# VH-VL binders against Flagellar basal-body rod protein FlgF (flgF), part 11

Target 1, 245 residues: Flagellar basal-body rod protein FlgF (flgF), of Caulobacter vibrioides (q06171)
Amino acid sequence: MDNALYVGLSRQMTLRRELDIVANNIANANTTGFKVEDLMVRTEQAKPAKTLDGSSPVKFVMDTGVARNFTQGPMTKTGGDYDLAINGMGFFKVQANGGERYTRDGRFTTNPEGILVTQAGAPVLDDGGGQITIDPRLGPVTVGKDGIVSQGAIRVGRIGLVRPDDLSTFAKDGDNLYRNTTNTAPQPVTDAQIHQGMLEASNVQPVIEITKLIEIQRAYESVAKMMDNTAELSRSAVERLGKIN

## First folded at step 16 (VH-VL; from K125 with heavy chain R98K, light chain S93R)

Design K131
Fold by OpenDDE, last read:
Structure K131 (fold): chain C 245 residues (1-245), chain A 122 residues (1-122), chain B 108 residues (1-108)
Amino acid sequence: as target 1 above (245 residues)
Amino acid sequence: EVQLVESGGSVVRPGGSLRLSCAASGFTFDEYGMSWVRQVPGKGLEWVSGINWRSGDTRYADAVKGRFTISRDSAKNSLYLQMNSLRAEDTALYYCAKDSYGDWRYGAFDIWGQGTLVTVSS
Amino acid sequence: SYELTQPPSVSVSPGQTARITCSGDALPDQYAYWYQQKPGQAPVLVISEDSKRPSGIPERFSGSSSGTMATLTISGAQVEDEADYYCYSTDSRGTYVVFGGGTKLTVL
């Protein structure tokens, strides 16, 4: 009985975490470059616990971490010269938080010095790790599908697109930023393309997330009810024993 | 010269199968998405199918979904359309079209072939 | 189903300005492309990304987009511009693409 309560509580904690993740997905459904997350869970293969009446099996579910789905989000037209969208598996390189970071959020602009930066002011890095400086005197900026940045006939730089060998090594590091958790540097990618004047929308599917949310809530309530029933049975058993003695 | 050349169009009976081919030349084939677009004589353009570069993601119009299969061969710089269970309404001139990007959904069809005629008739 | 709506025909006199409209719910979020097709020929891209003119296309061709409406404008229409014009765009989620029904431009 005690084990059942423990397992129930553990399940509730997992469900709560799932709920938070789904809620966050929904909240960021319109966030540029956002990638949907899912809680990874594993059901223990051990024999499930049962309530005293045997009517409700209780299985232990273990939280194994958060999986980030890096599938392509839809791309949306903006017409902005500095708005860039990645089509394919790749990330923009930026200089932030004291090091190289990565993002799918292509909302870029120029700072007063003419440096290409994120909305937060982080420099966007070229393929060599350097900053990209735009000279307004040279005319409008064009960014090719290969990431080459040009002003007129002058090549200004190339947008740095990189991809880790294992996407799971990218950890969230602030707002739409990822950091590499390994010592292996992400590699340049050549099979992703840049679309100037577009932004990648989140890959969240609101309808799916809402459905998940409902399911999670139902599961949570079910577990709660089971726990209440178990507790009641335990109390009744104790009372019965007390009457016998 | 940049060009697309379609082939394989013929007369077939309903329920029959055809395989269309599109030979690409004059550009790097493995950088661009490709599509098939068909046109009934005297009617408008209808997108049929698309295939992305690298990802290989394929999409189909509802009218042909489950019956047609788009594929590409990099070694041959060729695009294909396997058409099964053909219907009379599939009768059209089929164009091969190159997208300006690797994803046919977000670029322009900047190069077109001359088309190959498919006739489905009893 | 996502649809792009075009007028079936537009008529202008030589030297006048022709405007062909294309309406679609996803156009605020997706680029419109325009194709010209003359009888017996394959379509030719004349405008990309709402307003970009490809090399080789005459300057009299221009495009614009506002809200749910894209417009192909031919300033100083020539007899040689007589053709069918199709708009093209993807849906808002990028799942499929559609052509407009086409507009027959007559220059007389």
Scores: ipSAE 0.864, ipTM 0.946, lowest interface PAE 0.5, mean pLDDT 93
Fold by OpenDDE, last read:
Structure K131 (fold): chain C 245 residues (1-245), chain A 122 residues (1-122), chain B 108 residues (1-108)
Amino acid sequence: as target 1 above (245 residues)
Amino acid sequence: EVQLVESGGSVVRPGGSLRLSCAASGFTFDEYGMSWVRQVPGKGLEWVSGINWRSGDTRYADAVKGRFTISRDSAKNSLYLQMNSLRAEDTALYYCAKDSYGDWRYGAFDIWGQGTLVTVSS
Amino acid sequence: SYELTQPPSVSVSPGQTARITCSGDALPDQYAYWYQQKPGQAPVLVISEDSKRPSGIPERFSGSSSGTMATLTISGAQVEDEADYYCYSTDSRGTYVVFGGGTKLTVL
């Protein structure tokens, strides 16, 4: 198979993955706390197996993973006492999937035991790694910008807000959850603030994603055409050689 | 006492420049977003510019974009507004305002200065 | 451009209830804030986050929001409440804040 075809195929695979990512971004444009993703690609030089014109290296586009853009999403009011939005770089701590996880999705509620939990039922952790228990008898909950949770004059806890030293160490772990892939624990943040009664919207920009989608599609078509042309050229060459012999 | 004190307002000619200052006291300056709001005499309030505490991100009203620059100095607990290419329509009382959060977009302007008057006239 | 619309003026008799409305497309998604401004004075925050009353503000001041409309209510209006009132909010995208045109409240 012609090197051009392999290169084309590799590019098509990458483009398809890009399409999937962009599609996922668009699909989650209204998902609370969702962060836009981009495919990371690199160009790799490889030695061609056999080329008629010598051993000129071919360049392949390789998928190196997915990059998450953790830029601040817009914040929207909900009026919910347990809805929290982070303004700044930080994550909520939750207990999920057998360990500590992190999220930007501040849709919280209380379970029957009075424990603050995510919509999925995962406990929201305080700054010490403990659960936060709300007593309905103490009145409505107030969450300060510093994460202090109060009922009336009583402090009931502090929302755990943390940030890894390197955001790239956070791997996606289910719906709007991140897992720390290192042995270094994320650190408490002091420069982010919590807004009660608000939620952070996705930082996806639909117009940008649509534009990307179009570009990717065009690229895909271009590669497809190239591959077709290459295949035709090869076929023609073989036919001509067959006629000479 | 929490206080904002504006200064620097004066009479300038069109095309001139002026730098406004706002001195903050009585609160932790480096926890809050800050804004400039102006009011033309006899008219309503108009947001001019805002600066985020954390990121230092700045935003401007379209009317002043490219001409005004908002900045802050933590060491001096001060907010500034550099105004260039001043126009007659920039004539107003300029207020310094403190946001209740670090991001001026998502809190209340809970503290205001008394304002400093800028007059642009030929 | 995002705009907040207020009536230019509202008149009430002392002891009556004054209602000042603020209309804006982003209000379903963003909090409204209210400021009182008396002649020759700086604005004073009277309502935060649609309905929260700051400390020091009389209980007769209240706020509400529904859909695209926020309302400042002054129950039992006093002569001293005569002032200009401004609503403001952030646009839906969080790019900038906007003030309403202001409402002159007259208490006669």
Scores: ipSAE 0.865, ipTM 0.946, lowest interface PAE 0.5, mean pLDDT 93
Fold by OpenDDE, fold request of step 20:
Structure K131 (fold): chain C 245 residues (1-245), chain A 122 residues (1-122), chain B 108 residues (1-108)
Amino acid sequence: as target 1 above (245 residues)
Amino acid sequence: EVQLVESGGSVVRPGGSLRLSCAASGFTFDEYGMSWVRQVPGKGLEWVSGINWRSGDTRYADAVKGRFTISRDSAKNSLYLQMNSLRAEDTALYYCAKDSYGDWRYGAFDIWGQGTLVTVSS
Amino acid sequence: SYELTQPPSVSVSPGQTARITCSGDALPDQYAYWYQQKPGQAPVLVISEDSKRPSGIPERFSGSSSGTMATLTISGAQVEDEADYYCYSTDSRGTYVVFGGGTKLTVL
């Protein structure tokens, strides 16, 4: 009975984490560049500590981490000159939190100095790791599918578009930013394209996430009920023994 | 000169199969998404199928799903449309179209062929 | 299914302004494209991304989009502009693309 309660508790903990992840997905369904996450779980078999009743091995569900799905989100028209969307596998380079960071959120603007920055004010980096400065006197900005930034006939720079060898090495760093957790620098991308005047929407599917949410909640309640029943049985057993003595 | 040339159009019976080809020249074929668009004589344009450059992802109109297959050969700079289980309503002039981007969903069809005629009749 | 709606025909006199409309629920979120097709010819792109004019297209051609409606405008229509015009866009989720039903422009 104790094992059953422990198994139940472990399940509840996992389900709670799943719930949090799904809730976060739903909350960010309309967040530019957001990528849907899933909890990775595995089942482990363990022998019960007490085998007085000949009980079979118990199965525990263990949390093995969070998987991020980097599939392409739909692109939405904005008409903004500084709005950029990536079609393909790649990330924008930005300078934030004391170092190079990466994002799929192409909501960019210029600061008072004419530097291309994120909404949070982080400089967007070119392919060489430098800042991109826009001179309003040169006219409107055009960004080609290859990331080349131009004002009229003048090339101003090239948007830094990079991809890690392993996407799992990118860790979340808040505010739609990713941090490279390895010592290997992400490589320039040549097979993705940039669309000016568009933004990438999240790849979250709200209906699917809501369905998951409901399922998780039901599972949680089921486990809770099981635990209550087990506890009641234990209590009853103890009471019965007490009456015999 | 940038050019698309369709071929393979013919007269076939209902239930038959046909393979259309589109030869591309004058541009870097492997940088752009491609599509097939058909037009019944005297009627409007209808998108049939698209294939992305990078991912190779393919999409189909509901009317042709499960029957048509779009593919591309980079070595030959060619686009193909395998048409199976042909129906009378598939009779049309079939155009090959180049997208302005690698993803045909988010660009313009900036280059068109002259089309190849497919006739499905008993 | 996503659909783009165009008037079946528009008539203008030479020198007048022709306006061809295209309505669709996804147009607030997706760009509209316009194609011209003359009899016996393949379609030609005349407007890209709502309002961008490709090279080689006369300046009298312009495009705009607001809300669920895109408009192709031909200022100072000429006899040679007589053709069928089709709008084109992607659905809101980027699943597929659709053409409008086409508009026959008559210049007489």
Scores: ipSAE 0.862, ipTM 0.946, lowest interface PAE 0.5, mean pLDDT 93
Fold by OpenDDE, fold request of step 20:
Structure K131 (fold): chain C 245 residues (1-245), chain A 122 residues (1-122), chain B 108 residues (1-108)
Amino acid sequence: as target 1 above (245 residues)
Amino acid sequence: EVQLVESGGSVVRPGGSLRLSCAASGFTFDEYGMSWVRQVPGKGLEWVSGINWRSGDTRYADAVKGRFTISRDSAKNSLYLQMNSLRAEDTALYYCAKDSYGDWRYGAFDIWGQGTLVTVSS
Amino acid sequence: SYELTQPPSVSVSPGQTARITCSGDALPDQYAYWYQQKPGQAPVLVISEDSKRPSGIPERFSGSSSGTMATLTISGAQVEDEADYYCYSTDSRGTYVVFGGGTKLTVL
């Protein structure tokens, strides 16, 4: 009986985490560059305590982390000169949180110094790791599909697009930022293209997430009910034993 | 000179098969998405199929889904359309079109061929 | 299915301004493109990304987009501009592309 309660509790904890993740997906369904997340779970079998009554092995559901789906989100037009969308597998390089970070959020602007920055003010880095400075006197900015930034006939830089060898090595580091968790630097990307005047929407599918949410909630309720029933049975058993003595 | 040249159009019977080809020249073929667009004589343009450069992802209009297959050969700078189970309504001039980007969904068809005529009749 | 709606025909006198409209639900989120097609010829791109004019296209051609409507404008229409014009756009989700039904422009 105790084992059932522990199993139930373990399941509830996992379901709660799933709920949080799905809720976050739904909340960010309209966030530029957001990537849908899923909780990774595995079942672990606990060695049965050598009890005389042959207790069945207890299986626990364990959280193994969060998986991010980096599939391409739909691209939407904005007409903004500094709005950039990546079509393909790649990330923008930015300087944030004390180091190089990566993002799919191409909502960029210029700061008072003319430096290309994210909405949060983080410098967008070029392919060499340097800042990109825009001179308003040189005219409007054009960003080619290859990431080359030009003002008129003058090349002012190239947007740094990079990709890790393994996407699982990118960990979330704040809002729409990723951090490389390895010592190997991400490599320049040559098979992705940049679309100026567009932004990548999230790859969240709201209908799917809502469906998941409902399923998780139902599961949670079911487990709760099971636990309540188990507790009641245990209580009743104890009461009966007390009456016999 | 940048150009696309379609070939393979002919007269076939309903239920028959045909393979169209499009030869590209004058640009880096592997940087761009490609599409087939058809036009019934005297009618409007209809998108048929598209293929991305990078992912090779293919998409089809509902009217041809399951019957047509778009493919590309980088070595030959060529685009193909395998048409199976042809119907009378497939009769049209078929254009090969180059997208301005690697993804045919998000660019312009900036280069067109002259088209190849496919006639499906009994 | 996603659809782009164009008027079947527009008529203008030489020197007048022709406006061809294209209506579609995805146009707020996706760029419109315009193609000119003359009899017996392949289509030619005349406007890209709502308002960009490709090299070689006369300055009298312009494009705009607002809400669910894109417009091709030919200022000072010439007899040589008589052709079929098609708008083109991707659906909101980026699944497929659609052409409008086409507009026959008569300059007379």
Scores: ipSAE 0.866, ipTM 0.946, lowest interface PAE 0.5, mean pLDDT 93

